# Ledger of designs, part 32: VH-VL binders against Large ribosomal subunit protein bL20c (rpl20)

Target 1, 123 residues: Large ribosomal subunit protein bL20c (rpl20), of Euglena gracilis (p07133)
Amino acid sequence: TRIKNNGISKKKRKRKISKMKGWVGGHSKLFRTGNQQLMKARHYAFYDRKKKKNLNKTLWITRINGGLKYYLTINEKYNIFVSFLRKTKTYVNKKLLSEINVRDSKSFSHLSKPIMKSTGINL
Below, E stands for the ipSAE of ESMFold2; O stands for the ipSAE of OpenDDE; V2 stands for 0.75 times the mean of E and O plus 0.25 times the DockQ between their complexes.

## First folded at step 17 (VH-VL; framework fv_temelimab)

Design m4 (from g4 with heavy chain D57Y, light chain Y30S; at its last look DockQ between E and O 0.02; V2 from the best seeds 0.00; counts 0 for: pae O 9.6 > 2, placed apart)
Fold by OpenDDE, look of step 17:
Formats: sequence, C-alpha cells, structure tokens
Structure m4 (fold): chain C 123 residues (1-123), chain A 120 residues (1-120), chain B 106 residues (1-106)
Amino acid sequence: as target 1 above (123 residues)
Amino acid sequence: QVQLVQSGAEVKKPGSSVKVSCKASGYTFTSYEMHWVRQAPGQGLEWIGAIDPSTGYTAYNQKFKGRATITADKSTSTAYMELSSLRSEDTAVYYCAREGSWYDYAFDPWGQGTLVTVSS
Amino acid sequence: QIQLTQSPSSLSASVGDRVTITCSASSSISYMYWYQQKPGKAPKAWIYDASSLESGVPSRFSGSGSGTDYTLTISSLQPEDFATYYCQQYDNWPYTFGGGTKVEIK
C-alpha cells in the first residue's frame, strides 16, 4: 500500500510560509513565489552580514585614523599602529579603539602614544 | 650625519611674503615629519606647523590664520615655510626641526635658523 | 590649546647650585619634553617623556612630573648648563612651548 506524505509536505510548506510574513503580495502567500524570495533573502543575508562586518571594520579604521592624525605620523598610521599593538601584546579590537577615540580622545591619546613608542626601532 | 640647513637671512617689508627653505640630509626625508618653529628676539619658541613629506599632510597653528604655508619637495629633500602678509611682529628666527615618527617625538635635529626681519 | 607656564622665567645661580624649573600645563598631558637653548643656537632636545635624558645629557639633569605639573632639575649646576630651558607638549595640536626659563650665572 502506498503511504502518502501530504501531511509532512504541508507542514514543511507552512513553516516556510511563516518566514515570508510581511512580504508584499504573493510573496507572503504563495509558496513557490515566496520560496524563491526566501532563497534570495537567505543568500543576501549571508553576504550582507559579511558586507556589514567589512563596513564596520572600515568605519572603525577611519575613526582610529581620525584619532591618530592628531599625532603627526609618517606613513600608514593604522598599519603601523596595529603592528605596534601586536608587538606590545596589546590586544584591543578595532571597535573598542574606535569607541575610545570617539568617546574619549584623551584616553585614546594615553593609550596610543605609549604603544606607538618602541625602543630600539628606528625608521 | 643628520643635518638641516636653512636658507639665509631675509629682510622684508610689511605686507610682503617670505619663504624659508630647509634642506635635509643624512636621513630618509620622507620618514620624518618636518616642523617649523619661530623665536622672536628675546622671546620664547612658537610652533608654526608641520608637514609629512611622504603624504603632504600638514598641520598649522591657527594663530597664523592661514598665513603660513608649509610644503616639501621630496626630490630635493627640502621643506619650505612661507609666511605671507608679514608684520613687524613676525620678525624672528625661524627654525625647521625634524620630528621622529612612532619612536621618537622630540625635535632633533634643528636647522641653524633663519632670521627674518620685517621692517619698513 | 594647551598652555605651558614655566616658573621661574629667569633665575640666577652659582656653579654647584641645585636648580629646579617647573612647567605647568593648562590641562593634563602625557608627555613633556624639555629643550636646552644657548644664545645664538638652536634648541637642543634634552629630556623626553618627562624623565628620560637624551643622549649626551649629563646625569645631573633629571625630569619628573605627570598630569599638569612637570619639573626639570639640575642637581649641581655646571658652567655649561647656563642656558634657557623650554618645556614642550606633544599631546595635542597645536604643539606648544613654555615661556622658557633662563638660567644665568650669579
């Protein structure tokens, strides 16, 4: 005897449709149309997370450089700064450094200058 | 040997402009910032501005209100400081000074100084 | 801008004297630099990071301080020490110097 799985299929469809809530027109009501959009949405969500991460990274670097510009420094300020952070075993992430600079530039100065000074290294 | 050699003394009239040069030698010109400091007769030191020769980035003391222009020529390893709309109070010895980057922030060395006299 | 006030503006001392020069900042700074200048000469870097002596600077010189108050001390003044000393801050634009302290022979 043939066993039908209509119930299981309906449940799966219902689960996907529930994720289509808020979409316009048939995209929220029709499984095929909505499922296509769902697939696209998942795709874009994945890439957009990466884009957002990169965008934030760029923003933080910009803010850090904005702080570093107040200290006349030759060459690539950020790269050298990060290099010094590594050398000095100062593990502070970009976000935190950016926030410190924005919220308290004085503290950023206190943090950055000692780190940016290295004995025994000359340009 | 690291040294900075400045141009000779200048005598200027009020309202004119002066451009002082600073020739750097003995080090990589683009690896250090060049600063300009002046000293009026019998007075203290006053920071004018600075330039990063590698990028052209400049910083100025706002006191000069745009009268000062600092430039650098990488091909000749020479920094310049131009001061316009000269006044009698601009009479001073003008120094260029190298500032180390990242490792040393002290001004070292200094040029020999250039006397600029502003007189009618 | 950060203003640096040196005290005294001038002092007379004899060889062997202990000399103390102060530099007060209008706001807290992290690094203070000192320069020595002799008549007709360019300033010379003398003390960096408030307390570290530049190469060639005699050990009779010392620097101390933090925040807004900094001091340069000569434990025993020598003939070659008669000069004008300037403090300088590198923390904020514009860079600023103290008014200078002229150490003269008594």
Scores: ipSAE 0.008, ipTM 0.603, lowest interface PAE 9.6, mean pLDDT 87
Fold by ESMFold2, look of step 17:
Structure m4 (fold): chain C 123 residues (1-123), chain A 120 residues (1-120), chain B 106 residues (1-106)
Amino acid sequence: as target 1 above (123 residues)
Amino acid sequence: QVQLVQSGAEVKKPGSSVKVSCKASGYTFTSYEMHWVRQAPGQGLEWIGAIDPSTGYTAYNQKFKGRATITADKSTSTAYMELSSLRSEDTAVYYCAREGSWYDYAFDPWGQGTLVTVSS
Amino acid sequence: QIQLTQSPSSLSASVGDRVTITCSASSSISYMYWYQQKPGKAPKAWIYDASSLESGVPSRFSGSGSGTDYTLTISSLQPEDFATYYCQQYDNWPYTFGGGTKVEIK
């Protein structure tokens, strides 16, 4: 029998799944379920201080990764950027990076570009 | 410039109520929890309770047994703490304080404090 | 509720001395803060997450500890360090503070 489009279907599924890592929001029903889980997490975070710190830490890492992605055209993530800093022996405080990204995304780009050039990765 | 400005000192009789205000400026009021802490003269710090202004969720120290009521007014960026059935041991400086939201959860800033004196 | 016991309740020391303040929790905690308070003023955030200095805090201050035992250290006491220091746990409601340690210059 004619079995031809299997490879394309797998590739399409993998591409879609990788785009959606960390978020469930492609289907209206699934989106409502994800929103309910977030509201439950926010409720528990207020009444359970450890859960609040865990939730905020996750959001903090996500915001840093989002800022890196915007200003680094190679789609750099937080972990990759920290590895670059370690290679150059440059210390960067996670608190400072998150604060800069929230207040001034262009200053974040100025911080990262010289380091990226030294490692041979183009912005 | 992030600031918390509280209402002025008050003198109250036992059995009455007091409502202390805390006006926030220089930040998004609904993005941070507001906490209330008191300090009796010459004594340490005692947590009263907290509010999340965006949801209205509140939490209280059981010691106050429903005598404390914490509210927030989003339109004026102002938090309130009302303490009822006042006793002489409620004489203290009452502080509001903003809890950090992301990587630093310490109380920062604190209001200047409101002295509440309970005496006959 | 988690009780915090600070020691000592007060101390006198000379400029240049190494000062150590302890805070012991009644049960294991993960999140410990320190505040500095000067007379007539509101407390100021000083150390967060046991060991991280707030902005503007001199490097002569340090914090350490885990579980139930925490320490604030001033490596070389300065006249401006005269204050009362409070520990605070952030693990669970109700938040609780230590009784304070008043640091006085001899």
Scores: ipSAE 0.182, ipTM 0.638, lowest interface PAE 3.9, mean pLDDT 77
ESMFold2 (binder alone), look of step 17: mean pLDDT 92; pTM 0.937

Design m5 (from g4 with light chain Y95F; at its last look DockQ between E and O 0.20; V2 from the best seeds 0.00; counts 0 for: pae E 11.0 > 2, placed apart)
Fold by OpenDDE, look of step 17:
Structure m5 (fold): chain C 123 residues (1-123), chain A 120 residues (1-120), chain B 106 residues (1-106)
Amino acid sequence: as target 1 above (123 residues)
Amino acid sequence: QVQLVQSGAEVKKPGSSVKVSCKASGYTFTSYEMHWVRQAPGQGLEWIGAIDPSTGDTAYNQKFKGRATITADKSTSTAYMELSSLRSEDTAVYYCAREGSWYDYAFDPWGQGTLVTVSS
Amino acid sequence: QIQLTQSPSSLSASVGDRVTITCSASSSIYYMYWYQQKPGKAPKAWIYDASSLESGVPSRFSGSGSGTDYTLTISSLQPEDFATYYCQQYDNWPFTFGGGTKVEIK
């Protein structure tokens, strides 16, 4: 006698239906309709998270550059700064660097001032 | 050290399906998105899709029109890519690749690649 | 989708040469990534955020660009630099790669 995969299928269906709770009308009640929306929702959720990350990344770089404008007058301020930090084996992520600049400009200046001496590019 | 180890080469007939695995180690599996990229012989790179292992959310290149299914098993730290309705044009080396760290989206590292050959 | 066009598709150069590879996007992007790939091997992350070198990448490599035009430059080509280089955008859906530029020995 062939054993049908009814149990596993039902469990998978139930799990998906549970994620449809709160949706309006047939989207919460009808599996086909709800599943279609679920697939779209997952896609958009993934994409929107990526957009948010990019937005934050851009913001952090902007903040870092904003802090560096007092020490570097040339382009590629961020790249120069990061290169300097790498040379000194100071590994700090963009978020933290931006937060340091915003919350503690004095500390950021301590990080930034040595760049002038090391690169000799700016006043 | 961070490593991605993929399953071995596959030979498939047209119309069949292939499922490639990618086992991750050396990092928190759920903290990074896993992407799949393929490269046909002598050709460039093509993005297939990705998964967030923590949520199970997926994204796909519409070019594959639903033929690609990406899954992840958190318990084994393994990502999977299944491609159905295989065609000769699907012959390629398939790579898994982890997203970069600190909001750097460069893929790093990459798996060693899995050759999938589709032939009658 | 954003199309990335690399130029040239291939080039022959000698050790010590200056090599320039360009990547043109069909639409403006914020972040460009570059990968190096050697025959039979997986690509390796090489440049991120258009101009930042990945760990272990020699300083003879540099990246620049903004908007739609990006460039990878090797100031003095070394034997280990012969490979195929790919640009990639991660800003717009779907993510796309350039066609690649193969740097061959003259």
Scores: ipSAE 0.251, ipTM 0.770, lowest interface PAE 1.8, mean pLDDT 88
Fold by ESMFold2, look of step 17:
Structure m5 (fold): chain C 123 residues (1-123), chain A 120 residues (1-120), chain B 106 residues (1-106)
Amino acid sequence: as target 1 above (123 residues)
Amino acid sequence: QVQLVQSGAEVKKPGSSVKVSCKASGYTFTSYEMHWVRQAPGQGLEWIGAIDPSTGDTAYNQKFKGRATITADKSTSTAYMELSSLRSEDTAVYYCAREGSWYDYAFDPWGQGTLVTVSS
Amino acid sequence: QIQLTQSPSSLSASVGDRVTITCSASSSIYYMYWYQQKPGKAPKAWIYDASSLESGVPSRFSGSGSGTDYTLTISSLQPEDFATYYCQQYDNWPFTFGGGTKVEIK
């Protein structure tokens, strides 16, 4: 028995739309790279649901690292930042962080500094 | 605290079915996928399938397609896995597990496990 | 589907030994996870994204690797590290686990 729900198509449309607001409003290399990865994911069978989820995670990691590089210094790698988020028990949507960084670098710094400060990183 | 509490152990005859429940607490049930994994005695882990409780969308390991049915009840924050046409090789501990947060998709937490024994 | 070949299947080592467990994937993977399972207990998330330790995991554990080859290392084995360790890929359905590595302290 195949998967009974057609929700895969709906989720694919939502993910594509959510990536149009990329690094520099869709003009950046990151946006083009993300869209290219999204297109490759669409060539897979419907059993690739996890691949599409992982592709979206990869795109979000790239956006977060870009923002960290701009406003944060030592120990700015994605994995270190995510570890600090867990230590502070801050529940922050990866997608929200990446979209905030694209639209307002000052707001991204405001959001991330208290998290990094409480974990011992000085900005 | 986030917890998954499963139904108790079951002894079944070949050809019958079993329905294991998994009640979630301490988080928004519809915000996370629920996965099912089994472990035969002395063996490794085998992924059965998953459900998105918000939409009811499911995915199954093809090995279990046609025999496994995963459902969720949003009003009780409970997921269910039913396995039909049981065979002796279906004897295993069955786990529910929540897919983790967006920055850590590892299964966390796991339920305590439900031993299902299939014997004549 | 992506097969994960985990080695060794079991090992016995002394307290203080360095232990290395390998996990080889049949095709390139980006999302690799490790779980620890103690007898009679459910698996516990241990390492995510190949190298990031879960909360409460001692720093003597480390993970590394990319593409098809991944490792979990315990720099100085402790008695509480007695367990079976599983790798798991999250890249493609069906999600698959390695066969496990049972670590016994002798």
Scores: ipSAE 0.006, ipTM 0.560, lowest interface PAE 11.0, mean pLDDT 73
ESMFold2 (binder alone), look of step 17: mean pLDDT 93; pTM 0.945

Design m6 (from g4 with light chain S52T; at its last look DockQ between E and O 0.11; V2 from the best seeds 0.00; counts 0 for: pae E 11.3 > 2, placed apart)
Fold by ESMFold2, look of step 17:
Structure m6 (fold): chain C 123 residues (1-123), chain A 120 residues (1-120), chain B 106 residues (1-106)
Amino acid sequence: as target 1 above (123 residues)
Amino acid sequence: QVQLVQSGAEVKKPGSSVKVSCKASGYTFTSYEMHWVRQAPGQGLEWIGAIDPSTGDTAYNQKFKGRATITADKSTSTAYMELSSLRSEDTAVYYCAREGSWYDYAFDPWGQGTLVTVSS
Amino acid sequence: QIQLTQSPSSLSASVGDRVTITCSASSSIYYMYWYQQKPGKAPKAWIYDASTLESGVPSRFSGSGSGTDYTLTISSLQPEDFATYYCQQYDNWPYTFGGGTKVEIK
């Protein structure tokens, strides 16, 4: 027989972003994979831009999540980082930000830290 | 401040064409896509298409493909939308709008709008 | 092409009322945005990513939803909130808008 469960209140969970220790260089495999996806998206024919645009959005999110995970605590995700950017009202070009992450993980970290600290969240 | 200033209202005959301009200021024109949206009197919003000013790549709503032409002039930071073979149904306010930042795709800002009236 | 169905098309409400507007997508989406438009003005970005208020938007506004079903709520309607609200999907071309919900004085 199937057991009925009563409704359970969902509590909003907050994740802390901790200051990273023991940093070691960028993750080259992740950056190469992200760059290959970007090149595939950019080489799509103009008449199929719809597919290119969705792939570009996915590629940007993947690159940002990769950079965030490398320099932040486990389980910090794109959605958490984007929420921090919205609070700081920092408007950066999406294409430029993903390009910076591909080229230099240290530059990405330096771009991210001031934004997160200005929102009262520790990096 | 970021601003989009559009050309003035136009009255056109059916079968003719109209070219609406949108001059951008206060930001790097080539760093953001420019989009065109129209609103017929008393009706909702309809996306026409977009241009990436850095590459010249365009995209169109299939409803307007073949009639709409979107261009950009980097030297004057001005985007253009031309609509040909005008019909009375094309009477609308035409807006340019900048695509927002990578974490927020909302259109911001919008131009003031250009009323195009098509009547015989 | 992703179709957005907005409900109701209009509503009448009094200052202080709680109002709720829904927007349903024909397929699952990731990015749902809301715009406010006052007569004679261009639309104004209001809520992005379904639930995040744009700068300067009063806290009486809230957004929620995921997948195909999204909601905009005004907890205590104020005189400046009488406007038309549009939902918009940003996932796929062509970008599409809901038909709008006009919030009128009762």
Scores: ipSAE 0.000, ipTM 0.544, lowest interface PAE 11.3, mean pLDDT 72
Fold by OpenDDE, look of step 17:
Structure m6 (fold): chain C 123 residues (1-123), chain A 120 residues (1-120), chain B 106 residues (1-106)
Amino acid sequence: as target 1 above (123 residues)
Amino acid sequence: QVQLVQSGAEVKKPGSSVKVSCKASGYTFTSYEMHWVRQAPGQGLEWIGAIDPSTGDTAYNQKFKGRATITADKSTSTAYMELSSLRSEDTAVYYCAREGSWYDYAFDPWGQGTLVTVSS
Amino acid sequence: QIQLTQSPSSLSASVGDRVTITCSASSSIYYMYWYQQKPGKAPKAWIYDASTLESGVPSRFSGSGSGTDYTLTISSLQPEDFATYYCQQYDNWPYTFGGGTKVEIK
């Protein structure tokens, strides 16, 4: 039973050590030190992915608003635009809308111009 | 249809551990983070932690000081939340919730909730 | 951690009333979310990005705000709107919720 448990423990340890490869000094060689760093790394990796997504989201919204400035003069351009798209049952995500504006402003204009003609939205 | 189905209610004694499951269906399990939130009776919502099922990476509310462990089984599309060293204050409904789509991060949908009662 | 303070904690209103709920953050945030929760049910995503309504949410709901101050408004309260509303932030660990605002029948 002890040998069996030792085997399982060794396997778990080995799996964690393999994830520590490439780290400097004791962080790749010492289990305790490496494991602490691994825990932190996983935490920060999770956090940093969220930050990156938020950054991209902000960027996309900024780009969309940049395109809408020619059609809407009031605040909350993005919200108005999204509401309009919802009303027309046009479901396009922020990334795609941003890309359309950046790469094909003409196509974006086709999406945006109708807002100017929509009652209560074209302010 | 996207849905999250949680395990049933639990009654635990102080000092013990509880493990709640959350079965996901209707979407690609590894494409969305799973979060855990609890709500004590008559109280507000409290974030416990989250997991990225694709990588296994986790984030926790430090308030729980390592008592909470979140895991995910990709083969069964099931997320788990284990809370150890239970106290009476841990009595609450525990929810799993999927992060929103398209980088909105709003929790949608939510599981039906699992009542965990800690009493001597 | 970022603390979210909702005001009021509870309010009584009648059908047709205008209702305003505020959420104040201890520090500036960018992404504010609102949830609606009815008794015995899980919360439902209601408003994201501070002002965009989730699918299926009636147009009588609106959200606004920036920085540290956010608001949820119901222009004309309907019977199905009686619930508890929570604000939430995703900007910083740990994610935090407001204390909730219970909208009750007067």
Scores: ipSAE 0.199, ipTM 0.754, lowest interface PAE 2.4, mean pLDDT 88
ESMFold2 (binder alone), look of step 17: mean pLDDT 93; pTM 0.938

Design m7 (from g4 with light chain I29V Y30W; at its last look DockQ between E and O 0.28; V2 from the best seeds 0.00; counts 0 for: pae E 7.8 > 2, grease 18.91 > 18.9)
Fold by OpenDDE, look of step 17:
Structure m7 (fold): chain C 123 residues (1-123), chain A 120 residues (1-120), chain B 106 residues (1-106)
Amino acid sequence: as target 1 above (123 residues)
Amino acid sequence: QVQLVQSGAEVKKPGSSVKVSCKASGYTFTSYEMHWVRQAPGQGLEWIGAIDPSTGDTAYNQKFKGRATITADKSTSTAYMELSSLRSEDTAVYYCAREGSWYDYAFDPWGQGTLVTVSS
Amino acid sequence: QIQLTQSPSSLSASVGDRVTITCSASSSVWYMYWYQQKPGKAPKAWIYDASSLESGVPSRFSGSGSGTDYTLTISSLQPEDFATYYCQQYDNWPYTFGGGTKVEIK
């Protein structure tokens, strides 16, 4: 029996099948069925990573706002804070700001108090 | 300096395929997702799809019904967008765009755009 | 998918004018982004998280909104501000853009 160009295709198939390990029933055993699920899985994995990032982002903003409530009573606390940081060329991401507030409220206060002095929006 | 450089303009016939490239530089290619957006002449922006270069995972706008294929080559820091079964309606400027940093998902930066003209 | 409707589609204004652009979403979104695009150029990230200005964006720009209604405002229009502005949502799959608002010279 002559084998033509089946080598590359076979390798590609094998690679995909290896990614289907652990799936239930035909999804791990049948290439067509498994491949369909693989495509969906990759799609959802991509989407879910974004969702997770958005969730974390929301959480961080919430934590930051929670810290700012002691210094600012107005509604746009986070926006004011970020604007202030930009103005002072302090580039800190949301995660770090959130962590500072949670783990070291004193340090966060040092970041937040100047806002009161600068903006006068400590009403 | 972060920049995205796309391949040159293409003229294609209906039914054919086009593959646009996007060369990334100035940042870690695998740390950011690459998105593709198109803009028909005088029209708005339309999201096509995206890829995570680190994993190869992709997402697509269902509007294209499998006609769009996005790939990435980590060795060359280049993303590709292939659109098959071209129609006149596919005539547009195609952009690659990097997702923003620090969990900001604004697209930044953008490639310079690639005009794809589909005409008989 | 979430549809974003911008209003107006185009407007004519003079230098120094206050300009307001609205973006209405068919359903609630958490994160709205704005882009500025000039003719023959790629869009440029302009406002993120609805109200935060990208680096280099003049302070005369502002963004606000929540839920389904978002607004981009230019307090005093400058010559370099004449462009098309697009809103974009990132909350729901697929990502979608508004139809754009072209700000033209009166």
Scores: ipSAE 0.024, ipTM 0.679, lowest interface PAE 4.0, mean pLDDT 87
Fold by ESMFold2, look of step 17:
Structure m7 (fold): chain C 123 residues (1-123), chain A 120 residues (1-120), chain B 106 residues (1-106)
Amino acid sequence: as target 1 above (123 residues)
Amino acid sequence: QVQLVQSGAEVKKPGSSVKVSCKASGYTFTSYEMHWVRQAPGQGLEWIGAIDPSTGDTAYNQKFKGRATITADKSTSTAYMELSSLRSEDTAVYYCAREGSWYDYAFDPWGQGTLVTVSS
Amino acid sequence: QIQLTQSPSSLSASVGDRVTITCSASSSVWYMYWYQQKPGKAPKAWIYDASSLESGVPSRFSGSGSGTDYTLTISSLQPEDFATYYCQQYDNWPYTFGGGTKVEIK
């Protein structure tokens, strides 16, 4: 049960101020400013991480399709490739797969060929 | 064998708290986000929040702001969800679910569910 | 929040019928998923990225759509398809689910 009185309200407000080291005086104005900046920072980090994950997925789809077409001469759609990945139970970290394709095209080809061979797609 | 095993059913009174555990096995716990979803009896699915076990970073549905706390213990490969100030409308089956990999982010697998009953 | 509206909320159909379930989002989404749930069981991932079937999902299931409008279709309903189907968006937190479509066999 929450008890509302001046003492509780002051403690809650002071707790927020104490989290913002380095802020200079002024209870109401500096508190609002510091709390506002904290909320903006937390908000952008939170949403920015999620948006970056979505952007990285689309980038990886593009890289995989490019690798299939460019290195393996396979005219396959991303969805078909992913279905074959799942059949072989090849579990690779999404970040690692993207980095391998960017940094080492021979390793991407080496990783992809066994998957495509095991699913019956000709190289 | 990838699986999520949850703690057993709980009966709680209004105003109390519940903490549900979810033990992961058969995969690298820190490589996948863990999500919590609930389902009231005969109702649809509602996302509660998530944790990235590798960083400890969390996200919550605003509906549960201030009441839900999601944590993870890397050493035991176990995630936890605590819901405080329970109300009768919090009666539901609580699921943990692993977010999939980049080619398929769908929740897979799900835990077996933990029934939490909140009644006077 | 991105709201998902499923239609119908329930339906009854005969074995062999073509069944169509729709999911409408309040704003455009890039990533739509579908789950099947049997009574007393956890949901199962069923369709990912709008149209890709999860492993073990029968080929009579298909998914389509883009933007705000998505569809799950069962081409020839079987008795084992009795379940509730949920759509789910992956675009933004909070993740949201459709209200579900309960499929009953006449």
Scores: ipSAE 0.014, ipTM 0.590, lowest interface PAE 7.8, mean pLDDT 74
ESMFold2 (binder alone), look of step 17: mean pLDDT 92; pTM 0.933

